# Ledger of designs, part 21: VH-VL binders against Netrin-A (NetA)

Target 1, 267 residues: Netrin-A (NetA), of Drosophila melanogaster (Fruit fly) (q24567r46to312)
Amino acid sequence: EPRACIPDFVNAAYDAPVVASSTCGSSGAQRYCEYQDHERSCHTCDMTDPLRSFPARSLTDLNNSNNVTCWRSEPVTGSGDNVTLTLSLGKKFELTYVILQLCPHAPRPDSMVIYKSTDHGLSWQPFQFFSSQCRRLFGRPARQSTGRHNEHEARCSDVTRPLVSRIAFSTLEGRPSSRDLDSSPVLQDWVTATDIRVVFHRLQRPDPQALLSLEAGGATDLASGKYSVPLANGPAGNNIEANLGGDVATSGSGLHYAISDFSVGGR
Key: E = the ipSAE of ESMFold2; O = the ipSAE of OpenDDE; V2 = 0.75 times the mean of E and O plus 0.25 times the DockQ between their complexes.

## First folded at step 4 (VH-VL)

Design U6 (from T3 with heavy chain G31K T99V F105Y; framework fv_tarlatamab_arm2)
Fold by ESMFold2-Fast, scan of step 4:
Structure U6 (fold): chain C 267 residues (1-267), chain A 123 residues (1-123), chain B 109 residues (1-109)
Amino acid sequence: as target 1 above (267 residues)
Amino acid sequence: EVQLVESGGGLVQPGGSLKLSCAASGFTFSKYAMNWVRQAPGKGLEWVARIRSDANSYATYYADSVKDRFTISRDDSKNTAYLQMNNLKTEDTAVYYCVRESYDYWSGYTDYWGQGTLVTVSS
Amino acid sequence: QTVVTQEPSLTVSPGGTVTLTCGSSTGAVTSGHYPNWVQQKPGQAPRGLIGDTSNKHSGTPARFSGSLLGGKAALTLSGVQPEDEAEYYCLLSYSGAWVFGGGTKLTVL
């Protein structure tokens, strides 16, 4: 009966505070866009309107399969400024997983890092890297051999899989001492955290056809690699212009980070 | 060697307008978010407005007390941030500071401050 | 509308230790609010001291440290010097907007 003495894992993130560095519509009405099956659809976000607000608090709310709620960052134009989500667990937990469910039809992260803190956010250490460019951006191999000598180190996971609907990190997967965690101080320290911080560095570029989809009054100039889209809630004749084939997030594209659920398995 | 120099302050009547400028040097201006913070005589600091970099579509944020009256903007080619102040009230009398955000991933906010420029709204 | 609260005034003797706190009306202060500390000496413009809870800015003396205590941000000065007499403001971030505390007047006596 030794197992009866060990608490079951729960979603430690449930109803926990999440602070986003960026939220769509917090600075007044903004335009964001979703991409699905070569189609582009753009919408307005506005934090003063409940029907157009996408707050971080929805990330750790009650699971509701009948009504998906999303947090959305402000639209971005390129890599340079990062977007962060900081989750405070309130106490030390032994974590078994960290999962971010992507908002339906939202642009997907290309590069991001999960950090953990064991001292209530005074210091942070890498927990897991995700990128299509692990070596270039983070100096980490995309395929790392894990032995006892490095089982307490963060790895980098390849995100080039086109069918991924979530970002999932299993804290103990592939770590030799995971089969005897109770006798491994190194792995116990590795999985222990009081806070989790997600840092989004780069968005995956949508399919070019979807990005080139015309909006009412929109225009695309393939020779110059530019496109023009009418600005939602803008004066008549105002357009957002951007370059095609440039940075992952382009000015006026409405590309943004969007997550529907932030869950953390802990005990 | 980071320097922020404010200008454009002065005396204006209630209902009037002023445009403040913040000339930046010593860093890559286009990569940083910029803020305006004010301080009324003998009072504490009050955040006024924020503008993000091009990477975040120059997103702007305003304190409720100035929303719809003030507009923050920037010109990266001139390394300058601006605060357009319309329909000024006596309550807007303050020293206005230009403030840079420290942002190397998420490392912090409000690292360098200018010397300030005085705005007096009085009849 | 979030209100950020600080002690209005504190007094400490030279060489002593003092802790200033920063609380929020909307709940516990966390590292996700990027607690920031600003010093303003009499007759001078403000200067940044600490960002992101505990990250010291260039030129901030070693005697200053930032932390989180009991759901509040904290600024601790150990071995206080007469030159530390100043107003200290905390600043918290809420979805891109900044909120300043009312300030703490530190008297070194």
Scores: ipSAE 0.141, ipTM 0.664, lowest interface PAE 5.5, mean pLDDT 81

Design U7 (framework fv_tarlatamab_arm2)
Fold by ESMFold2-Fast, scan of step 4:
Structure U7 (fold): chain C 267 residues (1-267), chain A 124 residues (1-124), chain B 109 residues (1-109)
Amino acid sequence: as target 1 above (267 residues)
Amino acid sequence: EVQLVESGGGLVQPGGSLKLSCAASGFTFSGYAMNWVRQAPGKGLEWVARIRSDANSYATYYADSVKDRFTISRDDSKNTAYLQMNNLKTEDTAVYYCTRESYDFWSGYYFDYWGQGTLVTVSS
Amino acid sequence: QTVVTQEPSLTVSPGGTVTLTCGSSTGAVTTGYYPNWVQQKPGQAPRGLIGDTSNKHSGTPARFSGSLLGGKAALTLSGVQPEDEAEYYCLLSYSGAWVFGGGTKLTVL
């Protein structure tokens, strides 16, 4: 579980370079959607318009609760490339936490991995896995006991907890040598990093009713072949045929990854 | 072996249009992003346009210098990528190269194979 | 308008070591930009050398290596051969779009 901040640690990510592999509006004007209370609201992003651009550079600025700024990826499908955020700390830090604040009303990640590098991005190691399907997707148990023999290994945590607006990882939590870090070269090496890479693999599936909801202009997903949904107010012949257990992203859904803040505790 | 063969270049007047083709062989074309890169006589390489695979919804990207004038497309059944060039300007004169872009989780995105190029001359 | 900067020209003796750099007007170059290196000899099409900072294309000789140096991407040639005389381009990715550097003409004397 979460621990209080250590006074001698700083936000090592503050003002640090962060690069996204995908940003909404990079492929011309694109459509993204927000999901709230079983309803879908879609908007346009465009990298050439400051009022409709959502670049990653604001992720490591001071977080302002009165003016939330978000980075948004391009709309994604479940079969596409992973989306990444790469943060360079510039030098070696001993890290105590990594926190990603989710953008309000944005689709939530289902599966993602935090990687670390100790050689300025030339090689990467898993730091923490997050998934609703830890064993299936990453081959990691959802509940892992950590002893001295394996305290330098990445674990997997469930990312689907309700009412949580952030993804948080404490590097030392549950590791036996954490209280005597100065005497553990293994654990000191484990928490040391020069770069952090967040890799988004999958989005959580929105409520099926929200996916089929009308947008401004009356648009509905009529091309889906992945979900089979009985429409409460429609005749059977007007229903969309699709696999309810299929991919989380549907054509025209506007599903995307969105983060408002990226912070890293280090010294 | 991987081969990319460009065609469709030639002489065209300012304001004219031209469509380039890039015929691919030796690999599963549908799995790769494709790019067009140009090089004006005696100048450096300039990236022009990119089209991703079906897995990435055929997303397209353009250099600022060609936005709204050029359109990149592909036909996976023919293993061919295209560049439709409209409202051509004299500064569009260049050898146009078709290049394959590979993606690997560990290696990221990288340009590996290039065609021999096709010359486009925009002159009166 | 993003600008990618390279040394216009560099000279090295056969058997020597030379490092080419690639900088961005947006700030420090990191692996998130997927730095790529491409070689072009006079009258020939370009060929890929290095992808994602340090990953060699299968046809790239062992003497070539990629890295990051001082906030820039770097291409190092150790034990330079006369056949390495060429124009070298770097390119960086900006959320789906690519930007080429101006190129470095490497002269091997």
Scores: ipSAE 0.402, ipTM 0.737, lowest interface PAE 4.0, mean pLDDT 82

## First folded at step 7 (VH-VL; framework fv_iluzanebart)

Design R1 (from J21 with heavy chain T101Y; at its last look DockQ between E and O 0.52; V2 from the best seeds 0.00; counts 0 for: pae E 5.0 > 2)
Fold by OpenDDE, look of step 7:
Structure R1 (fold): chain C 267 residues (1-267), chain A 121 residues (1-121), chain B 107 residues (1-107)
Amino acid sequence: as target 1 above (267 residues)
Amino acid sequence: EVQLVQSGAEVKKPGESLKISCKGSGYSFTSYWIGWVRQMPGKGLEWMGIIYPGDSDTRYSPSFQGQVTISADKSISTAYLQWSSLKASDTAMYFCARLDYYSYGSGFDYWGQGTLVTVSS
Amino acid sequence: EIVMTQSPATLSVSPGERATLSCRASQSVSSYLAWFQQKPGQAPRLLIYGASTRATGIPARFSGSGSGTEFTLTISSLQPEDFAVYYCQQYYSWPYTFGQGTKVDIK
């Protein structure tokens, strides 16, 4: 009997199109800052200079540990809640994991949401929430127990504890039907996607960064940003309005999002 | 630069078949939805359908389902709208448009110049 | 389908004056609303997306506001080139639908 060749899991993101809503140096030379050992070092990015550019293609290029390439967003000036990465897989995949490798010495995300689409971006649904304040920002408890009745729902986790260099989301972890995926249409639908979107909402404010940013002037209140994301399969009008209370980002601190690798396991 | 270039004006008789085209350039054709919009003379805009050229996923508006066929040839970055049998009521301007879904809240950002289809006895 | 209703059908405005166009959705479309400008013999031009974001190259005199079911396009100071038909469009739910249009003409 021809054993149906179970397609090997691949990194579905490799060399896949990725679009960033923000890229450092896109509007001319910009200042970004890195933080190492409680010291701030600031540099200039410029998209017109390949040596000073941090394009989105860096996210899905060949990962080389000896030559880390990074995407960097524009410095966060109070609109930090609207930095997005959209990865197009080109076809439907059953996803097993989504991983974001953080750039060295870059500011760390505090709150972000991974969305998935099953229809090439026509509709989106939350796939995973990350926040140090899951209940406050997203109305979801951290580490919610998952039963069969809700194994198709997004969870919220804290990426700030412990400090990690990688943000990883396992699509099947903690889901009861994961052991028998082939017998669970609900879970199959859950893991199926054509596109992945990461929305960054706020950065961590490590104490050193916060102190250094106080000197740089005007705090923009990001607290008023309402994001409405359409739910993929919900009745017309079911938008999750997340009142994302963003922390005041200090303009001029050079704070930004920086990711070196965007990987997606799928078959 | 992103461009959508449509085929030229068509004059047809009722009952004839027609296929018009929209060629995309300046972007990854397979990575964006492309749609067709009808505009009858002196009237408003109507979505007919959209296609994702990457895998040919096609969605029709209910009013156009079964009335037209939308297709794409990704090898030449071209989308098509076709009729098997034209009616006089098909007389209209037809536009193609690209949907940018990569940016949050984005919409149809680029449009073709339009193709005038005239169906008369 | 979601029905989009624009008002007024025709708006007569003098050059330099403010024009205010309304668009109503039969149900909430959140912020998934776009405004288009169309001149005779031309394709529609995207003005506003996401209810309030100006498209690239669109003059600052154009602004969009609203959420849910009520939306407004404002032209702060009408220029001669702004006389056209304006359409709102929801792209919240397929099938995407347009309003019937508002014609802005010279008073």
Scores: ipSAE 0.233, ipTM 0.693, lowest interface PAE 1.9, mean pLDDT 86
Fold by ESMFold2, look of step 7:
Structure R1 (fold): chain C 267 residues (1-267), chain A 121 residues (1-121), chain B 107 residues (1-107)
Amino acid sequence: as target 1 above (267 residues)
Amino acid sequence: EVQLVQSGAEVKKPGESLKISCKGSGYSFTSYWIGWVRQMPGKGLEWMGIIYPGDSDTRYSPSFQGQVTISADKSISTAYLQWSSLKASDTAMYFCARLDYYSYGSGFDYWGQGTLVTVSS
Amino acid sequence: EIVMTQSPATLSVSPGERATLSCRASQSVSSYLAWFQQKPGQAPRLLIYGASTRATGIPARFSGSGSGTEFTLTISSLQPEDFAVYYCQQYYSWPYTFGQGTKVDIK
């Protein structure tokens, strides 16, 4: 019969297992802060209180239209490990997009990497980089074009351009063989995944910042000394965190990652 | 809460077949790798293989490829280790373990209690 | 396959003192290194994962360090219940491999 019998793409992340490396309130009550129009509003999270909990299951539930729920990380510190989200799709999918929806008034990520696995988490491959410093941190230009020989490689996007509340990755955009995907084993492998992992390296804030490693292991090797994560705040300028008064620069900001939806289009 | 419960000890003769089990509970069985580790008497630990029960993706260590069969029945949350013909050298303690790869840097966090297999005369 | 080599084979340490166990990989495993404790007649217990992160419920006296090819497990104040064999294990790439073990004897 006419009309191809190809399945429609679905949100493969819906109701899928997702684990966060850090969740606000998991180690007892904690304080987190939101920033809106130069104002700071701080609140309490506590995983033992359902009314003040922000668990990872909020990322993949179907509860986004009328009562938006958030996952929130613990407040970011200069000595902490990178925050990660790991999503199991349960089987191999051909993916068309990965989208992260930020919570309202959430601090915005600056540097992060999306990884994929095709072996249920045994090994991971970069899928997409995001950073205001793509060249410095990842050795790649922002908005780079992809040729035939590297159309199966991760690109880097500059998140400081005018952004809506979404961080979005289209898996095939700008890849020459995507027009004839059925004839490209390379791109067919490129879009195939069993798992997605997001690694958050850094939040947006005014600082001269030191270089960060792309991999979680390398980040811990460089997290000490004068050029660790605490150097993300510059010594002078209009740093809001430096001007917050009595708080120490490490924990006084209440900055954290907050995501309301983790969507993955696939078949 | 999370538990891996293995089948009981076995005493067998060379040439007999054997299938031992590892039943998982308190977690989503199909969403985690589960593997088998051999410990010969007085010796260290060695991986035999792992399986992802959700789609039966199975990996063997080279020394055990073709020597055993690893399988799972996801309808009853159970993984299996199977020999078609036991040898005396198969006498060992066998453990199952779950791999948690969701958390950054995690590993084999829950283990079964062990199944002692004795193969002799 | 990646060979994991532990030293020493046996370590005798007095209670209350520091014990240091070494693990070397034949090639880089980044930070994908775990430490296990196994007491006689028991299953292994995960102590450390990611080279340096303590597993849930593990006493603070256990700590791990290292990356790449050289790793260390430190027990800062050895307790009598710490008598056991300790294994390192890489989970960087399949097949995953254990070291041969370090037996810790309490003096």
Scores: ipSAE 0.265, ipTM 0.668, lowest interface PAE 5.0, mean pLDDT 80
ESMFold2 (binder alone), look of step 7: mean pLDDT 93; pTM 0.946

Design R2 (from J21 with heavy chain L99Y; at its last look DockQ between E and O 0.59; V2 from the best seeds 0.00; counts 0 for: pae E 7.0 > 2)
Fold by ESMFold2, look of step 7:
Structure R2 (fold): chain C 267 residues (1-267), chain A 121 residues (1-121), chain B 107 residues (1-107)
Amino acid sequence: as target 1 above (267 residues)
Amino acid sequence: EVQLVQSGAEVKKPGESLKISCKGSGYSFTSYWIGWVRQMPGKGLEWMGIIYPGDSDTRYSPSFQGQVTISADKSISTAYLQWSSLKASDTAMYFCARYDTYSYGSGFDYWGQGTLVTVSS
Amino acid sequence: EIVMTQSPATLSVSPGERATLSCRASQSVSSYLAWFQQKPGQAPRLLIYGASTRATGIPARFSGSGSGTEFTLTISSLQPEDFAVYYCQQYYSWPYTFGQGTKVDIK
């Protein structure tokens, strides 16, 4: 296909400010666990100890195959707030992708939403939904048909069976006017953002054999699930109301979110 | 430590111009909305406008649109509020405040100390 | 614009008593509501955001509740340092607006 002469795309997230709503070890030493080959291994995080810290700056710093840096959330409980990552791009970018790379052996997310802002975080709109239960949680089909009348709408995808530990959103995939973006004000607005926010709702259930090693409370958290909470600083129409599963005990499972890279392709 | 430090009190006559400042430190100045709030003597608080210093995106409350100018100089981490011709009714305390973009729902949690502007003959 | 109305205008209470302040919005602001405290000669201080979440460093005696159009700030046991003017603010949509204030005064 003939290609337009456009500027090179960059990782707009590189060195961009990022804030997590939850970081393992922020309130003192905490226990987190990983699940590999039907085995559970648990470790300690503590933000006061450099060797055991997993800060949000790891999401947008330099990574290489010999020095993978991770952000890790606190262990997830069913009654707690959803975990969020908020990234400021600093200016308006036309985005082509958003990619989250999971840390090695990290528990995998089941349900999450990517939001965008075009006003530096004053208001937010859905950009992409991910879930094994798109209809139940977000009221959307997992394979939504796209025509010109709805090509500017967020869709929902199932990421529960990734072959590789990454979650990827291509902003223009399957959108009819993407072939002539310069002539589509609707899609130009669709891909434009100043900020990205990721809201994690629910983790995938571990393998049944690995569950036999769980302590009391951890299995309850997995069974009860977690849902979104309202975004207090966005328009009401952009929020997804939480549906809490009642009172749950402190998690003994050590399950948490762990991301090594938060990449955003843009120009 | 996040700080917003405003310029000192001003005594002016009607018709004079004035530019007051708010200098941010301890954070990335260009990555946060900052705004101005007026408090007339003995009265409540009212938003005048907000600015994003990174790209100068500026929003005014309707009653202040065209009455003042809000600007920023990102090279010195400073926001400004300016009048071209002061009136006696501009006598008030003026505060700057930073929006916490990254905390879930925190809003305006860091404020300057205030600048008292007195306009009298 | 969204009009925020506070009541009462003045509360006279004794130290150790409970104070209840209300704030009404002219249209729904969901949970995008903040409460501020202001003492004479000082800048406002954020107490509550998101209708019910205490800001960092705010004592547990301050609590907020409500959603939509009706909001309440409760101070469970007033301390001498709590006598001040309290403002609610919506940040649901620009322009953001404050209520007119409630003065909490010593009885």
Scores: ipSAE 0.087, ipTM 0.636, lowest interface PAE 7.0, mean pLDDT 81
Fold by OpenDDE, look of step 7:
Structure R2 (fold): chain C 267 residues (1-267), chain A 121 residues (1-121), chain B 107 residues (1-107)
Amino acid sequence: as target 1 above (267 residues)
Amino acid sequence: EVQLVQSGAEVKKPGESLKISCKGSGYSFTSYWIGWVRQMPGKGLEWMGIIYPGDSDTRYSPSFQGQVTISADKSISTAYLQWSSLKASDTAMYFCARYDTYSYGSGFDYWGQGTLVTVSS
Amino acid sequence: EIVMTQSPATLSVSPGERATLSCRASQSVSSYLAWFQQKPGQAPRLLIYGASTRATGIPARFSGSGSGTEFTLTISSLQPEDFAVYYCQQYYSWPYTFGQGTKVDIK
């Protein structure tokens, strides 16, 4: 019986092209801040200085625990520019997981969406939602029960509970037909991708600032349409409009996104 | 710097074959769609087709399906548009363009200078 | 195929005046709309993508608006170098399609 050579699972992201919409120091020297033990430490990034640069290539380079390389976005300004990472796999893969390793002491994402493409970026569909406020931001319940009728739909999970240094998405976890993937064309299609896009919508506020914001009961009107993610050609092309209610106060805080590793398991 | 450089002008007779080229530089050629656009004299722009050089996934506009062949050689970062048999009606300017799919809503951001193809008896 | 219709066919405007160009899609293209400028003998130049985002190096006098089926390109103060043909393009669904173009000429 021809042993179906099950192709070995590989990190499909290794050395793959990745484009970041924002990179710290791309427009000149910029200030970014790290947070450790409730202390803020601020530094300068500059793309012209290799020692102060945080390029997107750091996301898919060889992972070395002894020499952690990071991509860092520009500081998040109140005008809420969507920060995105787009990874091109170059060919179709059946994906098993998507993992983002956070940089040490960096601000943590609160809300983000992973999208996938099956046509090299011509169209995108939601793959996984992450948010502390799934219903509010994305209109999706956290921990939605998955049945056979919706096992091909993106779910929403809370990345803030528990506090993790890695954001991991298992493509088949909790999906009923996952045990027999070979017999499920729907799930096969679900896990198939040529490209992955991560869209960061909101950072977790550092604890001291979170306390201050609880008093400002301002319902971030997500309806202000400041951030629209256009979904191409999907029947449910719901433009996810996220209002990054960036308090003007956060622009000076050097808050930014920082990822050390972008890994994708696939065959 | 991202550049698309197209082959030079062509003067051909009806029935002849032709292959024109578009060479990309300054970017990862295999990671971006590249397309061909026809512009007949004094007319508008028409998409002919697009190709992803990484795996040669190719899409044609219905009106150009079977009329032309789009290909790419990733080893030399070059895309091609070819005719097996030219017609007088193929007289036009042909542009290649890169499609940036990495940014939200980004479009065809870089274009070649164009290749004029004249088909006359 | 999504049909893109531009209006007017020709727009005569004096230097320094505002020019408003319209583009209509036969069906919704969401925000997957681009505007191009083309001068005689030149390749098209990307002005606006995503309906409203200026491409790199594009002057602030160019702005795009709209969503779905109705789109507008506005040149707030027409400069001499802005006299050209302008095309809208949808890239929402293959085959991608251009409008027929609007010629902006000097009044």
Scores: ipSAE 0.792, ipTM 0.899, lowest interface PAE 0.6, mean pLDDT 89
ESMFold2 (binder alone), look of step 7: mean pLDDT 92; pTM 0.934

